# Ledger of designs, part 2: VHH binders against Protein SAR DEFICIENT 4 (SARD4)

Target 1, 283 residues: Protein SAR DEFICIENT 4 (SARD4), of Arabidopsis thaliana (Mouse-ear cress) (q9fly0)
Amino acid sequence: QNYTVSSPSSLLLMPSWSSSSSLPYMGVKLVTYFPHNSSQNLPGIHGSYTLFSSTTGQTLATMDGTVLTLYRTSSVSGLGSKILARDDSQVLIMVGSGALAPHLIKSHLAAKPSLRRVIIWNRTPQRAQELAETLSKDPQHKEISFDSHDSLDQIIPLGDIISCATNSTVPLVKGEFLKPGTHLDLVGSFSHEMKECDDNAIQRGSVFVDNDTAMIEAGELAGAFERGVIKREDICGNLVELIKGDKEGRKSSTDITVFKSVGSGTVDLLTAQLVHETYLSRC

## First folded at step 16 (VHH; from n2 with E106L)

Design t1
Fold by OpenDDE, fold request of step 25:
Structure t1 (fold): chain B 283 residues (1-283), chain A 121 residues (1-121)
Amino acid sequence: as target 1 above (283 residues)
Amino acid sequence: EVQLVESGGGVVQPGGSLRLSCAASGFTFSDYELYWYRQAAGIERELIASIYSGGSTYYVDSVKGRFTISRDNSENTMYLQMNSLRAEDTGLYYCAADYSEGSDWLFYDYWGQGTLVTVSS
C-alpha cells in the first residue's frame, strides 16, 4: 500500500505473515520516498524491514530493507539456477551492472561451483568493465575469471547461465542466440512495459517463475500471453513446486530453461527469518 | 550536495504539450543513466522513459511517439518533451539518476522532488 505523507513524500508498506510452525513470523517492508532530502544531502529513498513474531506479535528485529532485498533477490535467482541450470555450467553472463549485479554473481557462483568465467555486459560498457575489475580483485573469487564485453549478442552463445538485472523495456537477450542447455535468469522486469528477453527466448525455453505473481507483473510473460506466444498453462512451475519436487525442472542437457522472478513478501519474510535465527544462534 | 530539480509541470488540456526539465547538480551528470518516472494517484510509480550516458533512449509503449527524452550534459539537464497529452498522463513526474542501469527503483542513486502534470479539460 502506498500512502502520501506530504506531497511528494510517500510511504510504501509491504506486509507478509505466516502462522506456519516453520515460519512463525510477520514482517513489513517499509519504503519511504522523500525527494526533498536532497536539500539536506540525504538519500531520498529508504528501505527498512521489521520482523515480528506471529505468535506473540512482538517486534523481533529491524533490518535494512534495501540490503535485505539485494540478498533475497539474488538468493532466489541463485536457487533457481541451482535447480534449473546444468551442473557443468562454466560461463555466467551478467546482463546489467547495477546494485544487484554483484549479488547475483556471488549467488550464482555459490549455487554452481562449476562456474569458472563471468562475463559482464552493461549498456554503458564502462560500468561492466569497472564491475569486472572490482570482482577480479576479490580474494573470494580467485578461481573465477572476470571479463566485460561490449556486445551482448556476441557473448550470449557462450553463456551457460545468463542472468539479467535491468529495467529495460527493449528485449536485450535474443532467443536466437541462446545455445542449447542455457539457463536464462530474468530478474529486472517488474511491469508489463519491461522486457529483458524477446519472445523467441520465451518460446524456446521451459519457463519457470519464482511465484505466480510473475505471470501478472512481468512484461516477458504477461506480454507473451497477450501476444499469444505462450499460454499461462505453459508455465512449467514455480520455485516452491521445484523445491518440493512437485514439478520437474530441467529434463535434458539441451533444454533451455527460463526463470523469471519478481520477488514477494514471503521471500522477504524468509530472508528475515534466516537473518534473525542465524543471529540468535551466534548469541 | 546532490540535487535533481524537476520543473515544467502544470495544467494542460488534452492534446496539449509540456516540456519538463530536470536540472542536476552535485554529481557527474554525464556518467549517469537517467530516467523519467510518473506516479498517478493511488498507483505505483511507472518508468516511462530512459536516456543512457551513451545517448540511447527508450520509452514505454504508452508514451511512444508522444514523448521525447533528451539530455544536455553541458547544462546538466534532462528534458521530457510531452506532446499530445492525455488525461491518463496526469501524475507526478520524477527524474532519477543511476550510475548503472538499475533493476529496481529502490536501488537508484538519486531522485528529484517531482513536478505535477495535470491533463484535464
Scores: ipSAE 0.358, ipTM 0.724, lowest interface PAE 1.6, mean pLDDT 93
Fold by ESMFold2, fold request of step 25:
Structure t1 (fold): chain B 283 residues (1-283), chain A 121 residues (1-121)
Amino acid sequence: as target 1 above (283 residues)
Amino acid sequence: EVQLVESGGGVVQPGGSLRLSCAASGFTFSDYELYWYRQAAGIERELIASIYSGGSTYYVDSVKGRFTISRDNSENTMYLQMNSLRAEDTGLYYCAADYSEGSDWLFYDYWGQGTLVTVSS
């Protein structure tokens, strides 16, 4: 739920719970958006997560929602590429150089150890260059080449994995430039107005989602359904179905796979539960 | 109240020039990345130019060398100088501002309502 606090500021509430007695937790992720914070040199988005007992209602923990979100979001994308991308992938294109970008890069590198080159693009090229320089100095990635490039259309054909984490409301990745065998990871679209790729990318790709809410919330998918580019039954599966083996992932080395994630309150709850239970085991 | 307002649109002949302005009220541009988008009839909005708070610029190939984006942070105004206009430049032009300092957010903070540019004889 999104609530306007004082225009343009808002509060987002993302509750989660389980009806199963074996999962005795419920929680809420709280996000605030305060765009005027720039005048105070503060971040515009802040987050918190509160975990409760579903048996008693007692508050069990409060944790940093921003860190939880960064970890959870990048882990889901990494798992998507682990399952769906080719094992011989060598080139990662990172579209966007915001707060998620370094986490997404690390997750994809971990998921596909064959990756050896990362090319970063951002609407503001200096930000991509700065990120590439920062990552180049990380000793954990000494075997990885990090570059930036100012033309997205020129680097898309090079990518084996393309990860997008932008706030774009217009398509950035054009399907005509995707080579066969590419895995396209779409993180930055979670509303009807947002989209990071065009209809051609959706039509050419085998489309998977993190959860079925993406079919409603993601602009690339909802819009594509409305325009008749793809039908809801053409979605190849969700992340749970892929993990369980109920749906097949990549079928050939030449398939283009598309993974769209919008986030899940259930994954937020499970991540918060893991953090809480890990803390208790140390105390 | 927080607003972006475009101005400077109009009818112009092929080969002509226009200067679009985007003025902010209720916030300051200094920590924002700024954008111009174009929307032709029946087509989705497309990014055409951007400018970072430090002055770096980006242009799509179709406008590179013809359009110049600039900003005046003291006036809270962004500009798009459009030279050598062509019929395919006809469309609704939007400005947008995205908060960039310290966060690199996934949301656009503000959008204008658009100004129409028509390139015809």
Scores: ipSAE 0.000, ipTM 0.293, lowest interface PAE 11.9, mean pLDDT 80
Fold by ESMFold2, fold request of step 25:
Structure t1 (fold): chain B 283 residues (1-283), chain A 121 residues (1-121)
Amino acid sequence: as target 1 above (283 residues)
Amino acid sequence: EVQLVESGGGVVQPGGSLRLSCAASGFTFSDYELYWYRQAAGIERELIASIYSGGSTYYVDSVKGRFTISRDNSENTMYLQMNSLRAEDTGLYYCAADYSEGSDWLFYDYWGQGTLVTVSS
């Protein structure tokens, strides 16, 4: 449910629950949208998540919605690359160096232990360099090379996995530079005007989504349908269908796979459950 | 309340020069990364130059050596000095700004209205 606070600002309530007896939880994500906050050096989106017992109604936890979103978003992308990227992937390209980037890098590294090199790009190259330097100091990743590069078009052909987490309304990844066998992970778009890749990338790729609302919310996909680049029937499957084996993922080592995520209440709930249960197990 | 206003566009002959300005208001200018984008007819906007809050600059290959981006934090203004202009430089030029920690979906960029540069004859 979306409630206008004062145009263009809003409050969004996103409840979630499970009918499964093995998931005895329900919750709500509360999101505020204040697009003018950038004038005050604040994020435009803030969130909180409240978790309840679905058997008693007790409040179990309240947690920062922004932090929860960073972790669940990166976990979904990591799972996508686990299923869809080639097992012999060696090079990760990270497009964007904002708050999601370190989480996405860590998730992809965990999903594909063959990865040995991470190259970071940002439209202000010094921010990519700073992130690469920070990650290089982490002793947990001693065997991983972290670099930055100021030309995205030059590094895209090197990538086995390419992850994009930007706020761009201008396409960044051009399909003509994707090599066969690349996995493209698209995180940043959640509205019709946002996109991180061009139509060629969508057309060349086998396209998967985290859930079916991506076909409506993601600008890369909604726009591609409107322009006739692909049809909705051409979407190869969603994450649940891939996990269950109802849909085939990567069919060959030369396929280009594209995974677009927009998030879901179900994943929010599972992540909140994990955080809560982990906290209890340490106490 | 946030505003970016480009100026300095016009018609110029090949080999000529133009200086674009982007006047900013409604935010703490020194905390923002700044960009120039160009949009040729029938093409998506493309990044051409950026300037970091610390003053470092970056250019795409097609303009490197010919264009100079700069900022004056005391005047809340960014500039693009465009020299040795070519017909391929024709297009709408937009300035943009984002908060130095942002560039993911948690933050929104600010954009100007665009100023037209035509290189002909």
Scores: ipSAE 0.147, ipTM 0.622, lowest interface PAE 5.8, mean pLDDT 85
Fold by ESMFold2, look of step 20:
Structure t1 (fold): chain B 283 residues (1-283), chain A 121 residues (1-121)
Amino acid sequence: as target 1 above (283 residues)
Amino acid sequence: EVQLVESGGGVVQPGGSLRLSCAASGFTFSDYELYWYRQAAGIERELIASIYSGGSTYYVDSVKGRFTISRDNSENTMYLQMNSLRAEDTGLYYCAADYSEGSDWLFYDYWGQGTLVTVSS
């Protein structure tokens, strides 16, 4: 649920709970979106998570919502590529070099061990260059080539997996440059104005979502529905349906797959539980 | 109030020149990366030129050698000098600004309302 507090600023409340006795927790992620904060050199998004006992209601922990979001967001994208990307994927294109980018890269590399090359693009090319240099020095990634490139259109045809985590309101990935067999991972859009790919990419792809609220919140999808590019029933499934086997993922090596994630309270709760229980076991 | 205001658009013959301006207020101008975008009829807007807080520049191939981006931090103004204009340069030109040291997924871009450039004969 989100609420306008003073246009264009908003407060998002993402509560979650479980009826399972093995998960005796409930919680809420609180997120503020203040797009004018750049005038004060502050982030536009701030977050906190509060975890409660579901048996007593007692407050158990409060934790940084930004860190929790980075971890769980990248894990969801990694799972998406594990299910939907080709097993022989070699090249990862990372679109965006912000805080999510290193987490997303790590998750995709873990999901597809065949990956050997990462090319990073950012609207500010120096930031992509700096990230590539930082990752090149990590001993965990000695067998991975990290580069940056200043033309996104030129590198898109090289990508087997393309992951986008930007704040863009202008399409970046153009569907005409996608090669057959590409997996497109869209992370950045959480409002109607935001979008990281054009209508051609949506039309060419078999589109999956992390959860059904993506059909409402993601600008790439909501806009495509409004313009008549695709219909809501053309969405091939959500992440739970893919895991359960209720929906088929990639059907052929030439399919283009698109995975759009917007996050969920359930994943937030499981992550917060893991963090809390890890803290308790180390005390 | 944060504000970006473009000016300098108009009608020009092929081969002609125009100079666009983007006046900024409500933020620390020198700390921001600055951009020009172009939107032709029936397509999405696209990045054409950038000037970074450190002064370096970037241009897409279609405008290299013809367009020059610059900034004047003392006047909080960015410029685009457009020479050798072609019919395909026709469109609505927007300026944008982004904080140079923040995470770009955590910061909101600032946008102008656009200025129209028409190249026709």
Scores: ipSAE 0.053, ipTM 0.539, lowest interface PAE 6.7, mean pLDDT 85

## First folded at step 22 (VHH)

Design z3a
Fold by OpenDDE, last read:
Structure z3a (fold): chain B 283 residues (1-283), chain A 122 residues (1-122)
Amino acid sequence: as target 1 above (283 residues)
Amino acid sequence: QVQLVETGGGLVQPGGSLRLSCTASGFTFSDYEMYWVRQAPGKGLEWLSGIYSGGSSTYYADSVKGRFTISRDNAKNTLYLQMNSLQPDDTAVYFCAADYSEGSDWLFYDYWGQGTQVTVSS
């Protein structure tokens, strides 16, 4: 729920909770929008996440909500790759070089140890180059080759995993350039108008979602349903079903898999749980 | 210091038009993709439109497509939003925002304006 604090400043509250013994927590993501901060050379958007015990109601931890979002989003994508991408994947294509891109890259690299090359693309090539150079200096990924490229169409055929984090309303990833066996990770769209891939990519791929809300909110899917490209029934499964083994993931090394992620409060909570419990284990 | 200043808001009747401006300073305006976002009373932020750094491409939310036009003048460090056929549902505070990465989620935009009030009422 959004609250106007003092126009134009606002507060967004996003609560989630679980009574499960495996997830005995409550959490609230708080996002403050203070556009006037720009005049003070400060960020206008601030995220905070508070974790509570669902058993006792005690406050357990406070985290940076923006950072949490980056990690939870990338973790879901990484998990998608872990399940759906080929184990012999070597090349990761990163479409977009925004704040999420470094985290996505790291997550995919963790999920698929066979990856050896990352090629980054951004509308303005300089942005991709800057990110590639930055990551190439990261000692955690010394065995990974980082590059950038000016033409997305030219590098799409090289990708074993293609991860997209953009708000493009023009499909960037064209299905005709996908090679067999590719895993396409779609993260960036946050409106019905936004599409990171075209209908051909959707048609050629086995489509999976992080949760069923994606079928409603994801621009790549909602439009595809409307246009008769695929049916809702053609969605192969969600992340929980994949994890449980209720739905089969990749069936062949030549399959194209598509994973659309839209996020959820539950994933925020799960990520916060992991962070908190990891911290406790090290104290 | 970085600054985005929106102007041009006001009260208009249904069917009327307004032209918003956003003037940037303190950063290289031409390097940034720019956006318009609005917040209606009691509602969250709504992304409306974006324009590439060079101004060659624009895109819109369905809610404003065909009615609103985004443009920019990099020489003047100014972003514009021409709003036609305004309806009461367009009543909101309108913000401009800048994104160096060109295509980020709006949670990660670099800079925001203070907003300008647009009220559509009979």
Scores: ipSAE 0.577, ipTM 0.827, lowest interface PAE 1.1, mean pLDDT 94
Fold by OpenDDE, fold request of step 32:
Structure z3a (fold): chain B 283 residues (1-283), chain A 122 residues (1-122)
Amino acid sequence: as target 1 above (283 residues)
Amino acid sequence: QVQLVETGGGLVQPGGSLRLSCTASGFTFSDYEMYWVRQAPGKGLEWLSGIYSGGSSTYYADSVKGRFTISRDNAKNTLYLQMNSLQPDDTAVYFCAADYSEGSDWLFYDYWGQGTQVTVSS
């Protein structure tokens, strides 16, 4: 829910909760939007997350909501790739070099230890190059080769995993360039008109979603349904079903798999739980 | 100091037009992809349009496609939004935003303007 504090400043609240014994928490993601902060050379957007006990109502922790979002988003993508991408994947293509990109790269490197090369693409090559250079200096990834490339079409065939984090309304990843066995991770679209891959990619792939909301909100899917490219029933499963084994993931090494993520409050809560409980284990 | 200052908002009747401007300072405007975003009363932020750093490409939300036109003048460090065929549901505070990474979620835009009020009412 959005609340106008003082025009044009607003507060966005995104609550989630669980009464499950395995997730006995409530959480609220708070996003404050204060555009006038620019006049003071301050950020206009602030994200915070408050975690509560669903049993007692006590405040348990406060976290950076923006950072939380980066981690939960990238973790879900990483998990999707862990399940759906080939275990012998060597090349990760990162489409986009925004705030989420380094997190997605790190999550995938963690999820797929077989990865050895990361190639980053951004509309302006300089942005991708900067990110590649930054990551190449990270001692935690000394075994990984980081590159950038100015042509996405040329590197798509090289990708064993392709992760996208852009708001493009024009498909960037073309299905015709996907090699057999590729896993396509779609994260960036946040509106109906945004789509990071074309219909061919959707048609060629076995499509999975983090949750069913993706079928409504994700431009790659909603539009595909409307255009008759695929049907809702053609969606192979969601992340929970994959985890439970209710749905089969990759069937062969030549399958193209597609994973679209849109996120949820539940994932925020789960991430917050992990952060909180990890903290407790260390204090 | 980084600043984005929106101007051009106001009251207009349905079917009317407005032209918004966003003047940037304190950063290299031409290096950034620019966006227009709006927030209607009681609603969340809505992405409307983006324009590449060089101004060669533009893209729009379905809600404004065909009615709104984004443009930029890098020499003047100014972003524009021509708004035609305005309707009551276009009533909102309109913000310009800058994204160095080009194509980020709006949550991760680098800079924001203070916004300008657009009210469409008969």
Scores: ipSAE 0.492, ipTM 0.790, lowest interface PAE 1.3, mean pLDDT 94
Fold by ESMFold2, look of step 22:
Structure z3a (fold): chain B 283 residues (1-283), chain A 122 residues (1-122)
Amino acid sequence: as target 1 above (283 residues)
Amino acid sequence: QVQLVETGGGLVQPGGSLRLSCTASGFTFSDYEMYWVRQAPGKGLEWLSGIYSGGSSTYYADSVKGRFTISRDNAKNTLYLQMNSLQPDDTAVYFCAADYSEGSDWLFYDYWGQGTQVTVSS
């Protein structure tokens, strides 16, 4: 539901809930849009999330919407790599140096403690270099090598885990450069025209999604279905099915696994539950 | 002080055309990806189109593909949206937005404009 506060400012209410008894939570994401804020050097969009018990109605947590979004996106990818990447993975390639990149890196490092090297690529190489330098100074990562590189094609064959968070409409990751056993994490695409990898990567990979909406919304997948590269039936499972054990993840050390996330209201609720149970309730 | 200012909105009959402009100041325009988003009366924000910082790559939502064309002039710090074959359900406030970070959630773009009203009515 969207409400005009004063034109052009608005308030958006985005409730989420599940009919499943295994998700005893409900919530609402509150978003404000205030375009006049740019004249005051303030963000035009602000967000908040409130989580409730669906059993009692009790308020369980309130959190900043930006914090939830960063946690949601990176946690989903981290869980994907925890389930799907090889346990002996050593090299992480980060494609993109945007706001999500440091969170994605930290989530993958946490998910696979065997990782020792992170190589960052960005279309503006200085941004990748700056991020690598910043991460190198973090005491939590003193055992991790952080570098940047200006040629994506040259570093892709080195990667055991490759995480992509870009808004690219040109396929950046070429399947021909993926070595056997690679886990490819695709975060950026949320529209039909956006894609971060080519059809070869999709065809070679065992493809998993965060939720079934990805089969419609993700440019890498929707396009691949239309061109006959893979069929919808070839999607190996979604995140809930993997967590519950209803679907098998990686089957061999030589398989290429692909995890595509697009987000959803259900994913927002699951992420808020995980943040509440893991981070907020323990602090 | 960052500003994005949309102009070129107005009243147009169905089947007509409009060209929107978005003039930027207070940041390095040529380093930013640019986007168009609209909000119809009583509805949420709808992402429409984006363009890379160099202007060579563009992308569109299915709802406007083939009818709308995004472009930019980095020398003038200006983003454009050419809208053709307008229909009544294109009636909305149209906003431009800027983002430095690739892969951002479109709700959290770095900078947003003030919006310009487009009304398609016979």
Scores: ipSAE 0.000, ipTM 0.275, lowest interface PAE 11.9, mean pLDDT 80
Fold by OpenDDE, fold request of step 32:
Structure z3a (fold): chain B 283 residues (1-283), chain A 122 residues (1-122)
Amino acid sequence: as target 1 above (283 residues)
Amino acid sequence: QVQLVETGGGLVQPGGSLRLSCTASGFTFSDYEMYWVRQAPGKGLEWLSGIYSGGSSTYYADSVKGRFTISRDNAKNTLYLQMNSLQPDDTAVYFCAADYSEGSDWLFYDYWGQGTQVTVSS
C-alpha cells in the first residue's frame, strides 16, 4: 500500500507473514520515495525491512531493504540454475550490468562450481567492461575469467547459463541462437510489455517460474499465452515444486530450460529469517 | 550538484495535450538512459517510457503507447514527454529519472526529479 506523506514524497509498505512453526515471522518492506533529495545529492529512494515475531509481535530486526532485495533476487536465480542448469556448465552470460548483475554473477558462481568464464553484455559496451574489470579484481574469484562483448547474438551460443537483468521491451535473447543444453534465467522484466527473450526461446525451452504470479506479470509469458505461442498448462512447474521433487527439472543434457523470476514477499521474509537467525547463531 | 527539474505540468481537459520538460544538470546527461515515471494519488510508481542515451530508440508502457512520445535534446540537457489524448486516469505526479546502467529496475535509477503535477479533469 502506498501513502502520500508530503507531495510528492511517499511511503510504500509491502507486508508478508507466516504462522508456520518453521517460519514464525512477520515482515514489512518499506520503500520511501523523496524525489527532492536530489537537490541535496541524496538518494531519493530508500528501502528498509523490519522483521517481527508472528507469535509475540516483537520487533526482531531491521535491515536494508534494497540490499535484501538484491541478495534474495540473485539467490532465487542461483537456486533455479542450481536445479535446472547442467552440472558441467562452464560459461555464464550476464545480460545487463546494473545493480543486480554482480549479485547474479556471484550467486551463479556459488551455485555452479563448474563455471569458469563470465561474459558480460550491456547496451553500452563500456558498462559491461567496467563491471568485468571490477569483478576480475575480486580475490574470491581468482579462477574465473571475466570478459565483456559488444554483440549479444555472438556470445549467446557460447552460454551454458544465460542470466538476464534488464527492463527491455524488445527481446534481447534470441531463441535461434541458444545451443542445446542452455539454461536461460530471466529476472529483469517487471511489467507486461517487458520481455528479455523472444517467443522462440520460450517455445524451445522447458519453462519454469519462481511462483505462479510470473504467468500473469511477466511479459515473456503473459504475452506468449496471448499470442498462442504456449499455453499456461505448458509451464513445467514452479520453484517450490522443483525443490520438493514434485516436478522434474532438466530431463536431458540437450534440454533448454527457462526460469522466470518475479519475486515475492515470502522470499523477502525467508531471506530476512536467514539473516536474523544467522546473526543470532554468531552471538 | 545533480539536479533534474520537471516543468510543463498543469490542469487540462480530457482529450487535451501537455508537453513536459526535464532539465538536467550536474552530470553528463548524454551518458544516461532517461525515463518518465508517474505516481497517481494513493497508487505506486508506474513506469511509462524510456529513451536511449543517444536518443535513437524509445519504448513505452502499454498504458501510454500511441498517446505519449518521449524525446531528448542532449545539447540542451533536456528530456521531453509529449502527452496527447489525456484521460482522467492520467492524473498524477510525473517524474523524470536517469539510469547509467541502461535498463535497471526503477528501484535502482541513479537520479530523480522532484516531479510535476498533471491533472486531467472536466
Scores: ipSAE 0.519, ipTM 0.803, lowest interface PAE 1.2, mean pLDDT 94

